# Designs tried in a protein design chat: VH-VL binders against q91z69r481to671. Part 13

Target 1, 191 residues: q91z69r481to671
Amino acid sequence: GRRNSHARHQDSGQVIPLIVESCIRFINLYGLQHQGIFRVSGSQVEVNDIKNSFERGENPLSDEQSNHDINSVAGVLKLYFRGLENPLFPKERFTDLISCIRIDNLYERALHIRKLLLTLPRSVLIVMRYLFAFLNHLSQYSDENMMDPYNLAICFGPTLMPVPEIQDQVSCQAHVNEIVKTIIIHHETIF
Below, E stands for the ipSAE of ESMFold2; O stands for the ipSAE of OpenDDE; V2 stands for 0.75 times the mean of E and O plus 0.25 times the DockQ between their complexes.

## First folded at step 3 (VH-VL)

Design a22 (framework fv_ifabotuzumab)
Fold by ESMFold2-Fast, scan of step 3:
Structure a22 (fold): chain C 191 residues (1-191), chain A 123 residues (1-123), chain B 107 residues (1-107)
Amino acid sequence: as target 1 above (191 residues)
Amino acid sequence: QVQLVQSGAEVKKPGASVKVSCKASGYTFTGYWMNWVRQAPGQGLEWMGDIYPGSGNTNYDEKFQGRVTMTRDTSISTAYMELSRLRSDDTAVYYCARDTYYDILTGYGMDVWGQGTTVTVSS
Amino acid sequence: DIQMTQSPSFLSASVGDRVTITCRASQGISDYLAWYQQKPEKAPKRLIYAASTLQSGVPSRFSGSGSGTEFTLTISSLQPEDFATYYCQQYNSYPWTFGQGTKLEIK
């Protein structure tokens, strides 16, 4: 299970990256009702301090009474995915993924997205399932936090699935946001 | 119980094509990835590719890209692997094998294997 | 591609011996590793998945351990039916890759 996966990750350092697991757990505990989460920038100094701590093998978020700013923790999570050498959604799948926008029926679109994603390494799929389950759960608090699936897709889309420089940035970004929104909403169908 | 039954042995000339079948029973055919793995005489196991029968989506090892085609027929729960432009070094036993799940997406290798199909390519 | 290297390629042992086979991945694969047993002219049989989880019906003398890049298959007390070729396989990243195999023969 996922709880076993989290325990194994801490011991082996390989299933769910510690930085991802720790940031998501922190937000689940303290940030679900925080207005504008992921949209509002945190302290750059605190973001860098938290990120550097994880890079040293420490967990700065392990204290149950951690006083870190929630926006800074959210910023660390976003920057982690943005900084990946290989984006979470591989560039090789970019054209196929955005082409799913042409499928008008949302359930059929979700099934086609699932088909494409199931070709990815299972280590990547586990991280995706964990992230998108979290984003879906967070979006259920949108009455309090004002971050519905579309707003979360705008925040995460460019980070998870960057538009290649050779592509039309404006039209493709709209498609990326719509695909990411579909994955957030239909995560149970896709994963 | 879960079973995979493959088509019989084939002898082919260089340049020909071979199509091996794998009939699944005892589980939901469209719910699990199907792998194709081959083994040349006295050699180890070599992964060729997989297919998700629910969608028809395939992944091929680059070594076989352009020569291999994997398909399925969901009405008879059968997967197919066709290898074209055969060479003598394609002589091998070809296996189909099912992936399994710990949960909905996490696979754990190949839990059920077909009996194998011997393909001999000779002049 | 992830290269899987087994050690040793060939192993001679006697019934009752404790035998250990090692598998090394060229990059980290977490616990996405399976072990297979293959007897002559038969299809492989999965023994272990997720590096350490024993397949139902496989004798408890078989065990697996490891994570990341170093993995071990152990047979605690070798039986006559255990003389076979053993393969590790990673399923972390496409293409799936196998070790070259370890042939376990009677001494």
Scores: ipSAE 0.000, ipTM 0.479, lowest interface PAE 14.4, mean pLDDT 85

Design a23 (framework fv_ifabotuzumab)
Fold by ESMFold2-Fast, scan of step 3:
Structure a23 (fold): chain C 191 residues (1-191), chain A 123 residues (1-123), chain B 107 residues (1-107)
Amino acid sequence: as target 1 above (191 residues)
Amino acid sequence: QVQLVQSGAEVKKPGASVKVSCKASGYTFTGYWMNWVRQAPGQGLEWMGDIYPGSGNTNYDEKFQGRVTMTRDTSISTAYMELSRLRSDDTAVYYCARDEYYDILGSYGMDVWGQGTTVTVSS
Amino acid sequence: DIQMTQSPSFLSASVGDRVTITCRASQGISDYLAWYQQKPEKAPKRLIYAASTLQSGVPSRFSGSGSGTEFTLTISSLQPEDFATYYCQQYNSYPWTFGQGTKLEIK
């Protein structure tokens, strides 16, 4: 059960996991202007209930009558990526990705990140493209929701690209946040 | 170790402005929301607003809108709270406090607090 | 704004006593609630977050419970160092709001 709840759904290699698609759709409908989205925590009970529903193959977010706290839905999305057996950004690519910070020119940095990401499995790239398109779109509402690309990068960075134990945690976390911010801003160029 | 160190006590006349500083150390200053909370003598805690140092975005309680300005200087990891048009009922201890940020759920309230800055407004 | 109301406002209790402080929200806040301890002339210290999760380093005699609109902070066996004022705080919706505080005096 827990592995299946956290693993990406991979039937034809082209499908976005239902939990990811449903949470993003819900936030696009109800949460784009929600102040502090992804920063403010959700109910652990509601998060668990939503997650368990998806584990049973049900979609608790498809019922138009259902009322769910936007922060809980946002929490489910973060928890899903946090719980992956292999992080969305593979640990094997961590050093290569972080090294892109040495490229001073932001456009050249984005191009190098693109080259690195294109070496990943297609199923991973499809999920990344979908997620980062969403984060870029959400950041365009930052005047209302107060979540600019850097705010979103600190929310998702540690979850998507965890710093290995052997690395300097403080400096590497700052670099992870900057790399993730770059991917959000330059999403159209990278994917 | 995470620490917030605030500027010293201030005595101001009604109508003046005061600017309190909060210097952060031991963590990535630009990665966490910084709250400002005040406490009048013998009274409870009152939230004034917060600032995200990475972007400079601010949220203010409606009661202080138009009188409060929150800023930061990332080069010295310092947050500032300026309150203008001071009244005698602005006499309080002013605290800065870091919003705690967990990997999966976000805000859990304020885990690290500055020592407080006493502001006295009197004629 | 979400109003937070604590009861009682004042408590006097002996060392070893069990005390309970209640916090009520004017609307549902799920479990988005923290509890703080403030000793005289000191900054507040967070004890509990997410209504029931104990902060690292806080003694196990402190516990929190509740969800929605009704929350409690319990100290199972009072110690002399527990003399303080206790505050609840909601972080469900801006503006963040605190209860008025409960002053605990240990005889």
Scores: ipSAE 0.000, ipTM 0.450, lowest interface PAE 17.1, mean pLDDT 85

Design a24 (framework fv_ifabotuzumab)
Fold by ESMFold2-Fast, scan of step 3:
Structure a24 (fold): chain C 191 residues (1-191), chain A 123 residues (1-123), chain B 107 residues (1-107)
Amino acid sequence: as target 1 above (191 residues)
Amino acid sequence: QVQLVQSGAEVKKPGASVKVSCKASGYTFTGYWMNWVRQAPGQGLEWMGDIYPGSGNTNYDEKFQGRVTMTRDTSISTAYMELSRLRSDDTAVYYCARDYYDFWSGSYGMDVWGQGTTVTVSS
Amino acid sequence: DIQMTQSPSFLSASVGDRVTITCRASQGISDYLAWYQQKPEKAPKRLIYAASTLQSGVPSRFSGSGSGTEFTLTISSLQPEDFATYYCQQYNSYPWTFGQGTKLEIK
């Protein structure tokens, strides 16, 4: 069995996968004020073209003169996390993570989430810190982009922390979104 | 056709630095990893590190960390490997080699190699 | 670091012989293994990647097999141009590491 492309970065000291870094850099340059980013669908044709370019070993986002739809680049980032063999938030930790919803004090909830996440491999934590710092930064432009932490949690929650099939999908999804929202808001406390 | 052309042979004294170049042609330079591999006389192949020219991101073998610097110039499709504080045991042929990269599978190893640059470190 | 060990380090064979070279990894590397051929005073040439996939243009007499920790390069009918040193390389984990090499000499 093959591992996905992010495995190449894990032992290198540059543990952020190139596709993640490239998409986030592109969005930081061109997409911070884009209304509905991550919520509005990109072109599926362009998302697949960008994906296929990376699969051929080309980086379509490295060319300073290339123009890509910001929603398509955002879609590629979501597709990357959705396609991981093991979700960014491991399925084995799902029950412990979701139980944090019962902690009413948000600071205490953040500290408990931190305690759980610190048991994960360092390589996973570095990617999480990078992603959630980006999502927090993006949410600071919510007056222009209309994507506050809750809106971003709705877009990323199902991708980063999928509800296991043995769980109630509907009831658990709201809790996943609330946990992810907490991580976006309190990322400096958690990572 | 894909080609990697390296700079010419160098003779250096211990303590000096050497900078080897590798000019790529026939493919999208910024889309593939570039590896640096060396081979001492009569010895095997030793990986030094790689660079992704599209981002400038590098990975170095811990043995060379602090002495090696890999860079690139995308305007001329050229990668560079600089090795400092040279010792006599750095005498080797230095190769650049392209990594055929698949996003889902990662690396496939090195499919195209430069002709090599001989670096001799002597007193 | 993953250590790659080749066997034998030296092999002498006649034209037409079936030649087998082995490569052992110190830990599991799945199929993330390449084989290279290096002729005297020339750059290496990749023969095989993903343990068993032939590089385009490489003669069909070359084949690779194995997974996990033990790998084999086979030349089904040795030709004079096959005189060379052969190296395996793992690309499962950084740093990339090579075997020590197998020198193949034609009798």
Scores: ipSAE 0.000, ipTM 0.463, lowest interface PAE 14.0, mean pLDDT 85

Design a25 (framework fv_ifabotuzumab)
Fold by ESMFold2-Fast, scan of step 3:
Structure a25 (fold): chain C 191 residues (1-191), chain A 123 residues (1-123), chain B 107 residues (1-107)
Amino acid sequence: as target 1 above (191 residues)
Amino acid sequence: QVQLVQSGAEVKKPGASVKVSCKASGYTFTGYWMNWVRQAPGQGLEWMGDIYPGSGNTNYDEKFQGRVTMTRDTSISTAYMELSRLRSDDTAVYYCARDTYYDILTGSGMDVWGQGTTVTVSS
Amino acid sequence: DIQMTQSPSFLSASVGDRVTITCRASQGISDYLAWYQQKPEKAPKRLIYAASTLQSGVPSRFSGSGSGTEFTLTISSLQPEDFATYYCQQYNSYPWTFGQGTKLEIK
């Protein structure tokens, strides 16, 4: 295939959206031990202020002296993914991805998920790799932050892989959470 | 020919600041992240941070946050690393290094390095 | 932060030997690992990126393998110019971190 690697590279260097990179960096510096991170809501005013700042091309999280609420920064990251025109996990892959729950062996499930995800555009895979590496790392602090892979999957699942309206919302949401949990735990196998 | 040329050696007193420059040539300066890495005498490599010259966006290692400032001047294709409130344990060779990310699935690490700038902090 | 640990820290070998250096990440980094060679008083030179991709111009006696948390750099037939310190570096997540280094010396 045709790659426009030079133009994409020159636009943003490593091609991770600034809002994603900055929120994840902030949480890695200040939020790894924060109880209920991503589960507990931040200030909606602060979330909107931070989001609007990024939309203006500013980085409100670049100042070390800023004392933004960790839950607000976490909320910005979730809001960013929720607001994508096309969800991070494309709806065209939904049925194939949730079907992976039928694979009982978790390692084989991870390999099948990897095969499906490798069909996605590189721009999507970069962001997925970066996000799930972060979520895996964050989950390793679960004794302190109370957010194990399952808890993180509940928080991110609906945002990253929304259940289509024509599907059973309850049963499919459980499947989404299980798939996202698998991706968090087996991040190194999948990416 | 891709080249990174750094400023000369510096001797500073504790509490002072040092600003190291890195002049790029042979490529589009604004299209590549620039890393700063230091190495204390007889020690290993330590990443300090990076800057995207096209926007000025920076990433710093937590250890240096509050003391390090990375900037650039696109008109002369030069990156800068300023370290303030110097201590004797800041004595090191400071390197700039280009990060090349043409295929983000196969990210490259640091492919071109400056020659290094020796900074000595002594009273 | 991801901790990178190299083994051994010091290695003594002779010209013509097969040399292996290992690098372990404290968490999974997929294949986002580079290997560097540094000679005394010189800047590091990248040898390998994406765990196994040889940089253009680097001799074919160098090779890398591994994924996840365990990685290996191999020199199939050691040459005099290969005596140097070798570093692994992860670029999976910020901050970028290096191993402590492996010093390869003449036996």
Scores: ipSAE 0.000, ipTM 0.433, lowest interface PAE 17.5, mean pLDDT 85

Design a26 (framework fv_ifabotuzumab; at its last look DockQ between E and O 0.02; V2 from the best seeds 0.00; counts 0 for: pae E 9.2 > 2, placed apart)
Fold by ESMFold2, look of step 4:
Structure a26 (fold): chain C 191 residues (1-191), chain A 123 residues (1-123), chain B 107 residues (1-107)
Amino acid sequence: as target 1 above (191 residues)
Amino acid sequence: QVQLVQSGAEVKKPGASVKVSCKASGYTFTGYWMNWVRQAPGQGLEWMGDIYPGSGNTNYDEKFQGRVTMTRDTSISTAYMELSRLRSDDTAVYYCARDSYYDLGSYYGMDVWGQGTTVTVSS
Amino acid sequence: DIQMTQSPSFLSASVGDRVTITCRASQGISDYLAWYQQKPEKAPKRLIYAASTLQSGVPSRFSGSGSGTEFTLTISSLQPEDFATYYCQQYNSYPWTFGQGTKLEIK
């Protein structure tokens, strides 16, 4: 099953879904310097095993001595967002969001993106802020991991902001990636 | 139906440059990394670098940094590899090859290859 | 850079034989490995990705196994069209690197 980004853990009081928080925490501890993170595939077996453990209510990433493949943990995170019933960036905002590429001044662009996103539910914004702060932080290690904001946007754009089928897929995908890159770089202005 | 068609054979003198083209069809050109791989006569495969056509981002093997330039023209779904300051040991067949894309936007090796372009460097 | 070493470099076998080609990585690469087949004057063709996943359309006599640093490509019953050169390739870390190749010829 798909899960709505507004969903919360039953009794935890967590605003960030445990699977998201756990994957990001694990990568912050062990994966910031991992070459090709989010671009290189994880083991399908390990990705499924980790995902299934979370679905059973376990947290296979909680042990500081965990020996999980970083690419598999990254794969679990991407799989979570791909599996949402409603994409993290709502489809009804698609046209308005990608139109922001026409704003040449990057600070002004960030402010317009912020305006569009602030109308979203608080729980969605909290997940967005958490994810994009992490992606920005990860990109600061790009000399070692080779994942600058541009590369991360390529990896996450299709998952976070799918192009509607009526739109031109080629040009819209490039625009989606540019918007996602802008959000990674300017996350503090936007959130 | 996915196809990569490369430009024809080239004969060059040492010190010249060569630019090989790779025209893609049957898929969304801007959504897949494109690799360039070469093979000297009787030798194995050597990765040179890649480009993401949607953005123009490139990664080059250190051996070629400073001599290779990978570009693309998205309007005609064509990738290019230019190698400058040619020398005789650059004689090889040059291939373009698309990264495979499955769920999650992940790399699984090169699933579609061009037919190869023979570049001969001799005096 | 991660070096990929194949063995043997050359192999002679008969139709119907079972053949195993090995590939060793200089560092752990999990299962981030592909196998390619190349016939003379042709482009390589991917047979296997993720160490063991068979490419669609590749005959089931081909199989791959391994993880970490040691990998094998097995052809369970050689056919005449299988005589070619085989390459492994890692995609764990840039730069991507190939093994030196294993040339499989008819005995």
Scores: ipSAE 0.011, ipTM 0.612, lowest interface PAE 9.2, mean pLDDT 87
Fold by ESMFold2-Fast, scan of step 3:
Structure a26 (fold): chain C 191 residues (1-191), chain A 123 residues (1-123), chain B 107 residues (1-107)
Amino acid sequence: as target 1 above (191 residues)
Amino acid sequence: QVQLVQSGAEVKKPGASVKVSCKASGYTFTGYWMNWVRQAPGQGLEWMGDIYPGSGNTNYDEKFQGRVTMTRDTSISTAYMELSRLRSDDTAVYYCARDSYYDLGSYYGMDVWGQGTTVTVSS
Amino acid sequence: DIQMTQSPSFLSASVGDRVTITCRASQGISDYLAWYQQKPEKAPKRLIYAASTLQSGVPSRFSGSGSGTEFTLTISSLQPEDFATYYCQQYNSYPWTFGQGTKLEIK
């Protein structure tokens, strides 16, 4: 169907969306030591300006002398995933994914998550691998940026794996955050 | 009604520890970060750290690292702040305060505050 | 750490006056700034967030402006209940830091 420039491309290319690649590249260059990165969603004005620029087919983050606010670039990345027609973690896999919490051994839990994720389309897995490699790398700077894997899971969980309305929101959000944390930490095992 | 109710005043000797409680009501306790902020007599506000009650994850200001421990009990919607190895300059009013909105991890300051707990460290 | 400096530290004014308090950050913080009001022996109350967004229920005589490193809190027509200490707070990056406060008292 009809898709905007920020929507995930599911049927061709097997590539990382430009907005995702550009935001992650910018954060890798300027944001790895930013304390509390992703704790704020960015300046609404600047987030909208960056988003609209990508929608016009421009890359506002390609300039090496870019003066963009790091929190706003981080906010654009979160908003991109939140705005997807189909969440990055599909709703049909929600119950299976959170049930992995019952596996006490973290390595076995990671292997089970891997098995579930391998049933997803290749285009989804490529984006997941890219995003979680980035989040794992960012978390390695937690001594400087204060954003350990669980802090990042709290910030991204609701965006990447929304709790369906028919589920208990409180209990399931805790499970979502634990699953996302597991994927960040055990990225090498899962992807 | 969203409300944070803190424990009563404490008088402690130097070297002791103090544990302040903050009971939340009127909202989903596990969905909002809880901050701890202190204020010495006649002085300004000083952020100590925050805790995400859903998991117990904490972030502390470097100044308090090694002396502060923040915890919570989700069964009674209560957050705790324990400060050890007390000194006379730890005399202050200690506040718990909720993040204004959790939306996408968004922080917009602290919109709901406890009434404060006075901690006096006497020689 | 980001240092927040308020000016003035003390301000004397009369009911009906237009009052301005400034807050400066040691580095750019975009619009990640909140303003709080604290009355004697009370907890602080948030007035403004995102530099200029008024908290629901706060009187319209309060307004905030600024971006980057310089911010202003304005009270357009001072009322008796406005005599208090005002604090700015940055949330651009951890640790969250506050200005030293501006004490507003009756002239």
Scores: ipSAE 0.697, ipTM 0.869, lowest interface PAE 1.5, mean pLDDT 89
Fold by OpenDDE, look of step 4:
Structure a26 (fold): chain C 191 residues (1-191), chain A 123 residues (1-123), chain B 107 residues (1-107)
Amino acid sequence: as target 1 above (191 residues)
Amino acid sequence: QVQLVQSGAEVKKPGASVKVSCKASGYTFTGYWMNWVRQAPGQGLEWMGDIYPGSGNTNYDEKFQGRVTMTRDTSISTAYMELSRLRSDDTAVYYCARDSYYDLGSYYGMDVWGQGTTVTVSS
Amino acid sequence: DIQMTQSPSFLSASVGDRVTITCRASQGISDYLAWYQQKPEKAPKRLIYAASTLQSGVPSRFSGSGSGTEFTLTISSLQPEDFATYYCQQYNSYPWTFGQGTKLEIK
């Protein structure tokens, strides 16, 4: 008769944060072909309003008739990951992940990345899988939205995998982008 | 920086009630479960219950059912634990502790703890 | 309720020693286990979560392993600051429960 930890998700929302699921769902419905998505900034006011709404336990994106700007919704998603107490890619894995750039074969690189990421909590992996599946799907519309895996990696790299302060920001950022790009492309192999 | 600051020490008589506060800062108060854990002198840690400040939903250990009430004031990011019908064996240090990593939809124990509140129950 | 049993309850060791503390759950808890360190008159500090994930800022000499019902906390080389009481905790099923603790003192 005792509840398990998973029961908490009913109280706190769901396994995947509502804000993440809602933003991605919204973009999947209305923004896949939107040119420059995640590159073009939305209204800061609208982004904050949406964010605040979620923080109040609301879902401002639940209505199919929502008139929210796609760029704002995209901004909310990025802002969420940037605002995590702990980055989606923990700092503790940074050096090891970056080292994967030395592997020239992309499939082999993906396998190494997989090994590293499997050391993370399952819950984190679930979110990663969900996010990168979405990013991969979004990149399939690159002819329309101009956001190929590389462009998406540029947008999300700094947010998901921030470069530690002790590291060279410029050189490491390029590597971060490449790693994120690799994950986007090979998400099925990795997750 | 994430921080939990608890109210000061309490001295109570048997049969009385005590209400301990825990003020949170440095994170979204409503987005993380808050646990209450106590520790009697020289004893181990004992989980009492938790509350999700966003909804006010609570889970209590049956041992404390009917005596413990966990509440929150979201406007000031403060959680409260009230224990009634106090007895001598309720003498303990009471901790509030945040459950971690809710922002990724999971829970990984208690990553941030308050400094503790000593509650002494004596006649 | 899930009972958590730690062993040993008391452990004497020297600086530089390798120390292992065991925690057994009365039923399967997957990897929903955390380890805490507590020093006298201080709040507990989380060392490990998800059975084997090291808390940020915790020295690498600490490690956790196990799944299901058997878990271990290992300190590869004891440092003076490591003498404390350690607790395991399951967060698989309500109510959350702690082990009785392991007091690690200087030999």
Scores: ipSAE 0.033, ipTM 0.643, lowest interface PAE 3.1, mean pLDDT 90
ESMFold2 (binder alone), look of step 4: mean pLDDT 93; pTM 0.951

Design a27 (framework fv_ifabotuzumab)
Fold by ESMFold2-Fast, scan of step 3:
Structure a27 (fold): chain C 191 residues (1-191), chain A 122 residues (1-122), chain B 107 residues (1-107)
Amino acid sequence: as target 1 above (191 residues)
Amino acid sequence: QVQLVQSGAEVKKPGASVKVSCKASGYTFTGYWMNWVRQAPGQGLEWMGDIYPGSGNTNYDEKFQGRVTMTRDTSISTAYMELSRLRSDDTAVYYCARDYYDILTGYGMDVWGQGTTVTVSS
Amino acid sequence: DIQMTQSPSFLSASVGDRVTITCRASQGISDYLAWYQQKPEKAPKRLIYAASTLQSGVPSRFSGSGSGTEFTLTISSLQPEDFATYYCQQYNSYPWTFGQGTKLEIK
């Protein structure tokens, strides 16, 4: 057969995926004060254009002065995590992670979450540390952007730690949001 | 079918409080944001705030901060908006409206309650 | 806060006319804009979201266009049931804000 001329292995050897690093860098530069960031939708056309550019091995956010819509860049970041074949928080850890909600002391809860997460592959932990450091930082601007740790947990929780179909969706979603909130707030203790 | 049903009309004196309810049916109540929007007679639409029923987290317009409280009861799929220290210029129709919880799309407010008329007079 | 300004505030037209209503945002909102129709004594009904996506069940004579700061709602062939007040709304940044409304009435 004919050779496929499309780029291969564009993310090979990268510790943090380029799409994650570039979107977070862009938001840190232009989006920290943007009201409702991650809660409001991005332009579907622009989200797809940015995502497709990264898939081709290009960085549409690198050297531009860049006139990209901040909500679209935020949407790309969230779409990346939603589209993972395996969720960032593995399904096998779901029950143990949500059971940490039973630990009333928040410091002890953070330590138990840390213990569970340390069993994950290093590559997953590096991405988690990077993402949650960013979410913690973003939440420090909540007076301006209206996105405190709980609002961010509501936006990211379902994407990062989807509730398995066999679980009670209502009560488990509340627990997921509380666990994700804990990780955002106690990022330094956990990672 | 998705439906939002609001409580009946209220007549209040200045300085009183009013609590409007909005009962949701036909969808997962805890999966969607609920907005409160008001409209004074002959005027346009004014956003007051929203609540995520799954957690109870709220966002209020600064104009209403300190006077408005939004709550919900997930056991009966009902959202509430309480406005205190009522003035005559709070006379309006108050609407609840669902918006889509999807970061990629956002639908704006796709389903609206029928409205609750609140009259504030002496 | 993002200010939404509609033009015109009042419009008289005849059945069969092509009608255009414009909405301007005081700052860029990409395509995070919805259009609503409100008939007397009724709740608003969403017609369009994401600036140009038509709500299921809304007649195809309605269309939306625009991005950034200038948006347009078009009714290609006005029908009797289309006489109503139309509102644009941005959902780019809190607080959500609406235009002042455009009242469309029969000529």
Scores: ipSAE 0.000, ipTM 0.505, lowest interface PAE 14.5, mean pLDDT 85

